# Designs tried in a protein design chat: VH-VL binders against f1miw6. Part 6

Target 1, 251 residues: f1miw6
Amino acid sequence: MPHFAKPLLRNIITRNLFNSIKKKQCLQYLQTLRTLQYDGFTTVYFGETDIPESLVTGEDFSDGYYMPTPTWCVVHAGGSQGWVPWKYRMFLRDELCIKQEDNLFFEFCDVVKKAYGKCAIVVKERRRQDATRPKEGKETEAQAHVPSVVNLTSVTCCPEVAKSYGHKLLTLPSPYNYLNPLDSAWSSLKWFIINNRKEFCLQSVDGVYSYQYILFSDLISKGIERINLSKWRTITTKVRRWENYYLGKLS

## First folded at step 1 (VH-VL)

Design i7 (framework fv_izeltabart)
Fold by ESMFold2-Fast, scan of step 1:
Structure i7 (fold): chain C 251 residues (1-251), chain A 124 residues (1-124), chain B 111 residues (1-111)
Amino acid sequence: as target 1 above (251 residues)
Amino acid sequence: EVQLVESGGGLVKPGGSLRLSCAASGYTFSDYYMHWVRQAPGKGLEWVGEINPSGGSTNYNEKFKSRFTISLDNSKNTLYLQMGSLRAEDTAVYYCARVGDTYYDILTDYFDYWGQGTTVTVSS
Amino acid sequence: DIVMTQSPDSLAVSLGERATISCKASQSVLYSNKNYMNWYQQKPGQPPKLLIYYASTRESGIPARFSGSGSGTDFTLTISSLEPEDFATYYCQQGYSDPYTFGQGTKLEIK
């Protein structure tokens, strides 16, 4: 293949197509997804996005006067049928009480089963978490300790739980996350927030994070609602064209 | 329906700076890559660069990379071209153009809509 | 860079006659059964107007007398029966690799 400079985003995508390990993973993912679709499974993309408070308020200072801004995590799912008929979740990563009910994914699987029947649930590949606990035997060493366990506040999606409802869970390999239409929906949501944040006013004298949650929830709900069925169909059609392209390129 | 309106052109001296604007309407701004293309008097078309409105990522013709910057303001559905260190050879009509249906995301399909152009003249 | 070369630089044709314009790419612009090559028409004082994309697909609203053909490196724009409004400059353009490049243009004139 000759070397051509492509636009930056397309250059990254092109390079990733020729990574031999990720090429095989992507091909397996696409073939499995197509088989499930032909077998009548409804494709649903499940994921999350981070919304820094600075995206909503417009950051006045990067450092010094203000500390790093808190980040809100929004969890939702969608596909060619639009957003799933499930209440999206939102939580603040900086809250100490970040423990969610372990039944969240169970509830999700039940809701989409009732709405769509059997689903192929697509999630992004997450970074491997090192399950090795740091050993205490090195406590006499005078070096800064860097934990080997990465703690990310995120919804856990269990393949066995999905299977119990008749669903199949697929992991979209990194770096092919651009094959996820949910990422386009998240970009549209953030664009909506940036363009409508001037109407978002924190008039609370309380300072309690629950008020910020209510206000953010209102803005986010409006942004999610703006990403309607027509928009989702456009996004998913585009992704399907790219999937067909990659199937031809990789096989 | 779809409309692209350029503005900001004019007469500038060599070494000067100028910012061009392109106001887009009639479609969902974040769904289409936007490009700047120029045309010197009596000459052909020359691609300047592109921007993805949904992420803000940019790419440039290497010829312009150090002197020109493309940006956008999503709240105004407006594309900008900031031009610095202008030379006589930068004299041209500058067009903004929309890329149509991107069947493959890694390739540029075609320019389906063009603005009317704005003229930049660099002379002493 | 991919160099797009048009021939001829100018062409004089009578009304009702056939006009043929050639475009050659310095390397193939074919990818996955699509040629990333487009044709535009430009009249003095006006922006370019898309005529044909993917080498042979006519843009909506473009008259049937315009047709494109070719693949890989060699492409042709044909106007089967010239009308007065067809006298303009025509440009080919590749979208296969950045920097995206245009041909030097072919000026179509009345004979």
Scores: ipSAE 0.000, ipTM 0.405, lowest interface PAE 14.0, mean pLDDT 77

Design i8 (framework fv_izeltabart)
Fold by ESMFold2-Fast, scan of step 1:
Structure i8 (fold): chain C 251 residues (1-251), chain A 123 residues (1-123), chain B 111 residues (1-111)
Amino acid sequence: as target 1 above (251 residues)
Amino acid sequence: EVQLVESGGGLVKPGGSLRLSCAASGYTFTSYDMHWVRQAPGKGLEWVGEIYPSGGSTNYNEKFKSRFTISLDNSKNTLYLQMGSLRAEDTAVYYCAREFGSDYYEPYGMDVWGQGTTVTVSS
Amino acid sequence: DIVMTQSPDSLAVSLGERATISCKASQSVDYSNKNYMNWYQQKPGQPPKLLIYWASTLESGIPARFSGSGSGTDFTLTISSLEPEDFATYYCQQYNEYPLTFGQGTKLEIK
């Protein structure tokens, strides 16, 4: 019976079931995406990345001394056609919970509809946020009943909003990171920052704080521009290779 | 002249580790994806993995992902393969190769290869 | 994984004769009107040398006697008139799907 299961056996059974569910989700994702592509939908990957100011300044807190560092959230979208013709956004992480713009995803959907027509908008599955918080005094929250999160931290990606513009919103399941070309684009951006930060970052001294911010935003903008159409084609080719692998392995 | 030169191979015991190096010269290192490919004695070619020098992103043959790590040092135009938990079946010549044209358009072939470095795993 | 199977495993041919080597992929390597398939030549003690990419495009510096053909799952490398330097092992390789995979090789020998 189940009551005789040892803790070790229970953990093995749970892990195997979870893996099975994730494989099914990945297969369903890939099949849905291919169907939409066949039906003329343009695939657009929409996401975000965190750029801590320490990545720009070169501050090293790996010595175990924690110093708070402001972190910027960069939001953009792209695909085989390059970056979408939508101005990327940059938000200070500490202010996101207060100043999230509800209309941003509406604007995005309108822009990509005008540029590409109907789109398959792919967002990465977020892990449950509440798992990182102390749970004392909390009953089962509404968020605990959501099977998957389609929302970015910076932007609420509402399936109903996408649908109103003729788009389909798809969630890329974790742990299939190789299926997201944005991860490669973000890696290239951060690599550009690390290799070019000395040209753009000034130490924080009296009278230079505003200039330092301007240099920071310019560095990010130049890094995004460096990821041109040719690089996006290379990145999406590699994603296609992984999609074929998973379609064959999971089918 | 475009060259790739591997080094770091040798004799190691099962369970040991080795770090291979591949020094690139004669071209813009960051414009080409880099690969590690191995060949066991008397056998065919086997792809180990790749790295994109401009972004550091890596892709591995799943059978090596837990034991091998590909990295690079752009300041030295050098590619590395860190190999751990080595087994007798890892005995092979290890080649580094660049992938032609990946910076400008879709990747389509490994056009320059090093001479290879030999790794022998035995007691 | 896409399995690449070459035939024959070895082939004995005389100088000046035509040699044909086949490569079959377990799954299609065609995408967007391109076949993600390469051919390499390897001589003993040397690294592989790229001969053909995109199934039929000849690499710069490779003699015109080498040609590639085929699509989808079935591919052929042809050497129209064998020269002494052509006796080597030949490998096909797909790059349409991870992991990148090679055929087992075809050894071309002097008859």
Scores: ipSAE 0.014, ipTM 0.570, lowest interface PAE 8.7, mean pLDDT 80

Design m1 (framework fv_acimtamig)
Fold by ESMFold2-Fast, scan of step 1:
Parts: C-alpha cells; structure tokens; sequence
Structure m1 (fold): chain C 251 residues (1-251), chain A 120 residues (1-120), chain B 106 residues (1-106)
C-alpha cells in the first residue's frame, strides 16, 4: 500500500551492518571496486555534507522568538589523490530539492576525466525516505534492480553520463559508512569550523544570528584546504584496511 | 518479557463475521508493527496483513482485501483482526505476530493462536 | 506472485546434519527468515536475515542464502528438532512463506 512504508523504528546501526542483503551488497561493491582499480580506474568519492550556520555561530536557538539558522549543503569529491581539482559547490538546504544543476555532474565527470582518466565514482546509498524523489520504503523485486539514477540531494548522478566519459558509478551501501573516506573529510571540516569560528562575530537583527555568506564561504574554503593530500592519504589508507577486512570476512 | 495473548477459540457459521484480539505486553506497543497470519489445519502459514499500532495504518494481502479489517486500541495495547463473510475455507488457527522492528519484515514473537471453526 | 519452494519432508538420523532448502527466483537478493513449528505450538523464529540467530536458539542452527536457494542447516540433529520448518521473505508489498518442511529425526 502507497501510504504504508516501514520506517526504521529505531536507529539500529549494528544490526544493519549484519543484515545479509547489505553484506552481499558490500561484498559486490568491494569486488567491483577492486576489479576497476586493477583495470586502472582512479577511485573518487563524491558526496555532500550539511553545515548549519548554528555550527559556525555556536548558538542554541531554543527560544520561541528566534528565527532558525540556515543550513548549507557542501558538495565535493576526493580520494587518495586529494580533493579533486573541481570547484566544490555550496547550496542552501531549503533550495536543494527544487534547484538541481543538471549540468553539474556532466562538468564533474569531464573534470575528473581530464585530471585522472577513467574513474570509479563512489556515491553513498541514500535511505528511501531521504531520497531526492519520494519513494516507498519497502524492498521489492523491482526495487532490487540497480537504479539507473543515483541522486544526492542537489545533484543527479546518472550512470550513463559517467559511462559517456569512461567512468563507472558505484553505490556504497549506507551501513558501511566507514568505507567512505569522504565522511572522515567532512568530520575534519566540521572540527575546523568549530575551532576557528571565534574569528567571526554574530550579527543580531530582530533576533536573527548569522554570518555573511562571504565570510561563511571563506571559512568553509579554509577548512577544505586544511584537508590536504597528506590527510587524504591517511584517510584512504584506513579505508583500504577496512576494505581488506571486509573482503576477508565476507568472501 | 514479550507476551502476545489472543482471545479464545470460536465457532462460526458461514456468512458470519469473526473478530480476534491480541493483547501485547512487555514492550512499547506503538514501537513495533503487528501482523496477522493464519494456518488451516494441516496446512502452511498464510500472511493476512500488517498494522502500525502507532498511526493505525494497515496493508492487507490481496486475497483478504475487502474482507479483512485490522484495528488497534493503544489504551489497552490490543490489536484486532476482523474477517467478514466467513466460509468453511476460513477454518484455521489465526496468529498475531510482532514485527522484528528492523528494516525487514519478519516475526520475533507470536501469539498462542486462536482456533476458528466455520461449519454449518 | 513470488513463490518459495520447500521439500515436503526431510529425514535424518540423530546426531547427523539436516539441510532444508528454500528455492525462489533470485532469492539471494532477498533476506530469508526461518521458523520452527512443533505440533500444536506457535511458530518460533530460529534464523533471521539469512544467517543470524535469535537469543536462545542453539548454535546448531545456521543459515545461508545465495543465487536461487536458501538453506537452513541443523548440525547434530536432536529429537527435539522434529518440527515443521518454514522459510519466509518480503516481496514487494507482501510476506511470502514457503510451503513448509516436516523434519523427522529417526
């Protein structure tokens, strides 16, 4: 039934890691990735993270007279070669479901092709309720088929577009987030923001606190720059160790 | 200690309606879905449908659509299954079963079953 | 509609390994759950999500699922294991049960 979907009643991270369909998806993902790497594909992790302005300001706006702070979505990609030489994107969260840049993924594929040649582009699996388009949360025979389109919130990642540049698009199963080095990079970015936000001043206008976009963008850019090639090599080495562990366990 | 306690056995005539209850205890009633499954004597298990005790939303197997209704009462932690226009083929043990609470549908606890005999 | 196929009966000697199959098209892409039902009793979950065992279920019970066949394996089979065994999956918008396998320990 369309109105009946099974939400995850509890956040059961540990149990989901041992879900047998996810174990099979993880094994298939790892085997495919290693085959592509052997064939000369450069691995690139493409994704997004949310940065609420409250993370920058440190404000707790629990009072009923406050105005909520905006949340920014940052889109970037990286791997063992560092951040890709592509201009990261930043969007207001409230615009993400409507304002999609159809050409963004085309541009991305072209940039990484010129920089690295053929790439294995890894994107994170999204929950059905969190997907760009609304869907039933039920597992079905039809839904077990590999999706032809994978959406970040603001970016449509089409496998055929990737293929037209010689790339392969892979989906990393959601319970295996530790296999995504980009999540570690995002954590480092947010830690940088928290520890460097003191150089910015809160502006209060009728109960609203925010930073200017220019200042906010500069702080984000500085944080991204601090995640240098050396840091990326450290992060991807740890991911490689987890990949080897799971290949040994699941094979 | 999870327990599902069902109402007692019933004898019905063809054309009558059935209403079976299942009282839950030992867990948060609204945090787990409840299913109804039946088993004709000497036969296998047959799924009838599912109810969300929190919102009251339901989904029924095609075979029972239009004849079955599932409801709940959160104040008594009880789910109900009503089956109308009974036929002799509806003679079965009817079970309530608690959904696992994971992202897949399977049954971690079952009621003791309610035997319903439909005969003329 | 999706169909799960089980053998109607399986017999094993005490202490030997019993295997009960559950056949389904591309069943390896689904999560398979197994129930034990003793005569006159309610079903009991013995394996969930292909291979996981609930608390209280003996280590003798194990499961696997690949391709078109899922398997329930009972090592060192005991007389107390005599029961009907049902496999189950979720397909689209419905729960699908296998026809059941009667396990006899001779």
Amino acid sequence: as target 1 above (251 residues)
Amino acid sequence: QVQLVQSGAEVKKPGESLKVSCKASGYTFTSYYMHWVRQAPGQGLEWMGIINPSGGSTSYAQKFQGRVTMTRDTSTSTVYMELSSLRSEDTAVYYCARDSGYDEYYFDYWGQGTLVTVSS
Amino acid sequence: SYVLTQPSSVSVAPGQTATISCGGHNIGSKNVHWYQQRPGQSPVLVIYQDSDRPSGIPERFSGSNSGNTATLTISGTQAMDEADYYCQVWDSSTVVFGGGTKLTVL
Scores: ipSAE 0.000, ipTM 0.412, lowest interface PAE 13.8, mean pLDDT 78

Design m10 (framework fv_acimtamig)
Fold by ESMFold2-Fast, scan of step 1:
Structure m10 (fold): chain C 251 residues (1-251), chain A 124 residues (1-124), chain B 106 residues (1-106)
Amino acid sequence: as target 1 above (251 residues)
Amino acid sequence: QVQLVQSGAEVKKPGESLKVSCKASGYTFTSYYMHWVRQAPGQGLEWMGIISPSGGSTSYAQKFQGRVTMTRDTSTSTVYMELSSLRSEDTAVYYCARETGYDYIWESYAFDIWGQGTLVTVSS
Amino acid sequence: SYVLTQPSSVSVAPGQTATISCGGHNIGSKNVHWYQQRPGQSPVLVIYQDSKRPSGIPERFSGSNSGNTATLTISGTQAMDEADYYCQVWDDSTVVFGGGTKLTVL
């Protein structure tokens, strides 16, 4: 199971209460969300998580090695109704940055409207300052197998697109990510990967671990399926408890 | 030489099941994903799904979910595609196709080697 | 669902340049692959990842992909190039093929 570090979360909450700008943003977020819920909007948390190749292969994870590794970005959404009835997306981090798909968020908004009606779509506050340019003059066959780091960006979620489907897009301010139940779901997924990866990884002829997309996709799908409706309800109930605590303490 | 050799043409009745085989040779069978694609007479190409010959993991097109099953036998380097509850609309040439390269996560979903095709007629 | 649109047919004289378009919303954000299929034969991969040629495919074949249109270009078209041509992308959880274009060399 994922470790919900409750004592650490309490310390984070109390310290963050003294950051006046972020306190106001958090309070505004919570008041807006609660108003939308009163108005019949279904709350859906939309987001992503990065799964580095080293997590899947098990290479040097505990050794603290921080070499650049190929990283998969998994995109999904969920809430008190469980995972949304939308197939999760999986992209290479560099491919997501370079070959961005505008249609992804349009399709998502359409799917959740058909499933739930009008939704309050919650996304995390993002910072885009990891821009590194591809190294010049080293383009060979080897370059094709090493991801380039350009601008780190998540899937573009446009408020106007959400509004066109009758949704409201909300941004959860950083550092209040513990108010995002999706982060708990991602922790559960990563824990599942660590404990089940050996069944899905292949050793290469050179003694370097490799994996096939289909095997990796199967591992991810099974990990996602383990986070069933019951677990989502438990996670969202804990988040609601923290929301109520914050609303009572800040206002 | 790299080859994919499929089983011979079949005639089926509506409601029956179809099982097509695709035998690989000339390369390491477990190092490449295998896809199934069909083509109705005079029509275009339609993707059915993908299988990992190594682990046996599968993913199917939504249209065929619940009717198609893909399997493999590593001892014979053969993949199989079974389609149940056949209808006249399932009359088509069925192809197996190898996905380009085996190289971690960088390969795209392009098909570099194709089987010769298996013509399946469902009671014309 | 994602849709790829190709013209039903294209005609060129021998030695001329043939261009076959493949339209899709934001197709420039996707990797496009192209297949050649002669009557009664299996498809053959002629271009992968927008513009790359498999070994054995003549230099006459080239590809591009930007915005809403991917293009297969065949320079110095020969009679042997008569075939149906299909574009293909991976759209998230599925493979999508275009409807196909019949190339005639008159």
Scores: ipSAE 0.000, ipTM 0.375, lowest interface PAE 22.4, mean pLDDT 77

Design m11 (framework fv_acimtamig)
Fold by ESMFold2-Fast, scan of step 1:
Structure m11 (fold): chain C 251 residues (1-251), chain A 122 residues (1-122), chain B 106 residues (1-106)
Amino acid sequence: as target 1 above (251 residues)
Amino acid sequence: QVQLVQSGAEVKKPGESLKVSCKASGYTFTTYYMHWVRQAPGQGLEWMGIINPSGGSTSYAQKFQGRVTMTRDTSTSTVYMELSSLRSEDTAVYYCATYDESGDYLPHFDYWGQGTLVTVSS
Amino acid sequence: SYVLTQPSSVSVAPGQTATISCGGHNIGSKNVHWYQQRPGQSPVLVIYRDSNRPSGIPERFSGSNSGNTATLTISGTQAMDEADYYCQVWDSYTAVFGGGTKLTVL
């Protein structure tokens, strides 16, 4: 009977265990974050977003034809205090020479310590699909609850570095996207780009990459500026509402 | 219910400085950029610059760079436009203007103040 | 610097369609906004982003923008529409206004 069990039933059991593990991880995250906030830690969300050139140019790859476009990776952090007083970074993902800048996180931790004191730095959990979706008999509850930090593509976030500045580094579980205000900030940035890309299209007619990069940089900087303190307070208030919802649903 | 109320008319002599105020109400003062646009008698509209009331950052039209200054006071929800080294050709109606949405980098001017007439060299 | 060209005046009979052009190099790639200004009054936004109407603006106002010309169209023109009309675009993060068109409803 065991070696003749229906695959569907085994898949249901595996999925239920995965869901249980993720709910427990989310509850632990929320409880830890609230404890730190009560202890005087300032919450800052640190992350990145991809801005493909096609978002700026408005190009459509119809008829099933796909052509890769250059993609900008923007790195920044923010919270209820607005954007952190740290110079955001922007990298072109397809550059052959680009590599992780390991001193950026040290600089970031120093800047936010000087601005806010001790911080709870929240980074979104990033995993490959096969690691996120456990295979039958491979995933255990102990494995899923092992605390670890996941790196941003452009920046290595080390918990020991954060700790040396008096910070705590937290990982936000990936299934609970509504708990990350940075995702809303990134959506606002992309909306600003879409609404202003007509000007970029005219200027890109010159066909020079360096000229396009100047236009990209200026547009992104202005888009970030438009996500002001008031907008951040609105976004973080909505996140707080979702936190309360998940705390009630999961406990 | 956005309202922009500007200071009253002024008469200035060449070489003096002008300071016009624009008091905002009906929205959260720091959510929208404020613009300044002027119009000489019988002439068209001319954009002078923009201020972000949240951070105080400004950008000015090239023609006014070096003699225009835009500031804000968040406690009174008021934006100021100062123009120095006045000339007779600065005689104009000066408008403050803002827009309905904070989600657009390149705005359109939804709401205008009533205008402030400035006469240089009576 | 970028330049917008408008006719200085347009005349139309009441109830007829008025069209006001705004010429600019490759203006179809830019977002065009239109303002109405009556004598002694502040400008009023009547069209934004080529063809969109703000709340409170009558349906008889419409806009289009393609190639080198943007157009403001006022159907069933009324005496109250008599005003100066300005087109506006952003170029290098600077607002550029056209010279204005005086619409006369005779």
Scores: ipSAE 0.000, ipTM 0.404, lowest interface PAE 15.1, mean pLDDT 78

Design m12 (framework fv_acimtamig)
Fold by ESMFold2-Fast, scan of step 1:
Structure m12 (fold): chain C 251 residues (1-251), chain A 124 residues (1-124), chain B 106 residues (1-106)
Amino acid sequence: as target 1 above (251 residues)
Amino acid sequence: QVQLVQSGAEVKKPGESLKVSCKASGYTFTDYFMHWVRQAPGQGLEWMGIINPSGDSTSYAQKFQGRVTMTRDTSTSTVYMELSSLRSEDTAVYYCARGKYSYVDTAMGYFDYWGQGTLVTVSS
Amino acid sequence: SYVLTQPSSVSVAPGQTATISCGGHNIGDKYVHWYQQRPGQSPVLVIYQDSERPSGIPERFSGSNSGNTATLTISGTQAMDEADYYCQAWDSSTEVFGGGTKLTVL
């Protein structure tokens, strides 16, 4: 028998183990979420999306010049009830996130408790920016059972804070983004931006930062407003269908 | 420390109803789910259902749907399991068991503390 | 209905390693928990989430779960380990127990 490349086989085994662990975590997430929904918890998806300024301006760097594009982080939450009655936040990644992070989740938990009562708050799992991808022999079954530290959002989401308001904080494992209706809402927002950015550019090309920010805030607000209760119900119904199929249910 | 104390042994006739209690102490009663599991003499463990003491919500195994009812009393930190239309095959030791869950992980469905068990004999 | 299959009995000499299997279709996609039950006593959790040990459970107890088989391993088996062992997993909307394995230490 010829000797085959062990590094390739080990990489495949490591990836399969990682995928198996993520599948277990996803099934457990769905089980927990359904139990909480049965207990009367309102499901709220909390998250963020990055809006590069190049998406807004339509700039093309195909000439081989790649410069860092300033990126805006939009933070909001929603579910089958529509957008939560909480003012969305918008941060320039390099400036505003650091200054405003510490009090936002407290305010958010209070607002949704007053609006909906007890909530199951779902956040997306994100890797740390410098996190190493799984490597040969590095990931083990034991490590997969220990809760890992994750970047849940640019806003620090503390489970103890959520619990103090009667909420439960759940982490949706990556790569199961299709189980997060908020991702569909973000896609709709980005599509709105792309189809309306010409108006923004015409009005903002010679503006100062504060004027450009006002116009950008207006563009984002209009895009968010377009995702109404009816659209949210459609999005969450499709997610529910995916959840039911993944759980092996026919409904 | 955590303790689950169940009511005493019972003898029932076929067609009667059973009500077993499980009193919890040593932890915040409403922070954990409670499960009921039975075991016929010389046989294995069989899951009957779950109750959330904070919301009084329940979920039962399909086999027991329509016959079992789980309730709780938060003032006494006690859960109850009622089983109706008893048959001889319902002769078993009935256990309550505390279910673990987490805010940040999805680890549910394992039973970290068990009651001492309640022997129920159903005979004619 | 989902079924977990265990051998009815396993015999091992003192100090030897005992292995108890729990078979189920794609059980590796589920978390498996293990319980020890001595005659006339309540079950005791010995392994949860495939391989984790509760506080107070000796290091000689370990678990694994892959494909269609979960395994409880007891190294350096002692007379005090003689008991019935049950595996447990969740399926759809119900918890399922294996039929149990009687471990005899001769």
Scores: ipSAE 0.000, ipTM 0.416, lowest interface PAE 17.9, mean pLDDT 78

Design m2 (framework fv_acimtamig)
Fold by ESMFold2-Fast, scan of step 1:
Structure m2 (fold): chain C 251 residues (1-251), chain A 122 residues (1-122), chain B 106 residues (1-106)
Amino acid sequence: as target 1 above (251 residues)
Amino acid sequence: QVQLVQSGAEVKKPGESLKVSCKASGYTFTDYYMHWVRQAPGQGLEWMGIINPSGGSTSYAQKFQGRVTMTRDTSTSTVYMELSSLRSEDTAVYYCARGYYDSSGEDWFDPWGQGTLVTVSS
Amino acid sequence: SYVLTQPSSVSVAPGQTATISCGGHNIGSKNVHWYQQRPGQSPVLVIYRDSNRPSGIPERFSGSNSGNTATLTISGTQAMDEADYYCQVWDSSTAVFGGGTKLTVL
């Protein structure tokens, strides 16, 4: 006797057209990225992941009692050369202020320029471009238009800032997560946390675990360290295989 | 250079079907979507639908679903728009237009075909 | 269901600046494209993505888009600019056109 909503025909058609638009965005992204790579740009993937404290403590909310758990946002970047030589950042979500974190992108661009030279910085599509910012009107019909503003939840990534350091900022379309090696790195980090969290929890007499920031930070740092150059090479190779597949299929 | 050339004017009776062609040249036919837009005499522009020439996939405006069919022939770089069960209010100039795009993935219409005048009267 | 509102007509003297508005709920969050249609001719793209000019369109054409209103601006208006102007956005899977504005250069 259960009742389930069925998709309307219009919703199915809308989703199919949306998928077609996203395929065009993906092809454009891949063509632009390959052109930059051939021009000597180093590809770095810049992103974030949320780690709720319940992932560390193992708390189960299935008993019907809801207690909000603090959530930490971890920000880092990497590529075929491993993690970038930039200290990862970690923010408590409740204390997050996107506008206050824009200086981090300046520092990031400077660090990767010194380490790699000019970079193609890839960020995942998360928010609509700021509609109040003017768009460049001097492009020819053959030129690709670069997005004006791209934001991670924690860090403002401005294309003009990247350009001032000699970089190019690219947005990876949202449904193509398998083209982002960072997603694999984040999964490896979370798997490390799950398998090692008991070592970092302070166990009370009744089997209840608690921990403090300093122990949590140590766990995260060790998890990031375990995603070494060898693992990064493996995940970026898999991404390259998918890129080649889609470039061949879509062109 | 880039050009869209449409078939000639048509006169139809109510209940008949219309089939308009649009031949593309000067670019890679399968790299861009093709759209159909109509304009009744003295009225504004009305979007009818879109076709992907590469796979033949289509999406139509709700008003035309069930009456419109869009197809393509990659060997001749031609798209077709067929509208069935014609009524007098289907009298209009029918345009094909290429969906040009950039990294946003959103189409704008450039160029447009010259238009095909279709008159539906008894 | 999404509706774009344009004035039916705008009149300017030669050499003056013409402004054509396109109103829509939260239109500033959308990309607005503008087309020019002279009598008996096909539409021609004059602005894409709010403010970008295609090759061959004079620099006197410009666009902006914020809040609930997008605007096409034609500076130093010439007799050849006399035409109907249409704004256009995408509402998910559907292209939506404004009703059109007739620009008269008197």
Scores: ipSAE 0.000, ipTM 0.402, lowest interface PAE 18.6, mean pLDDT 79

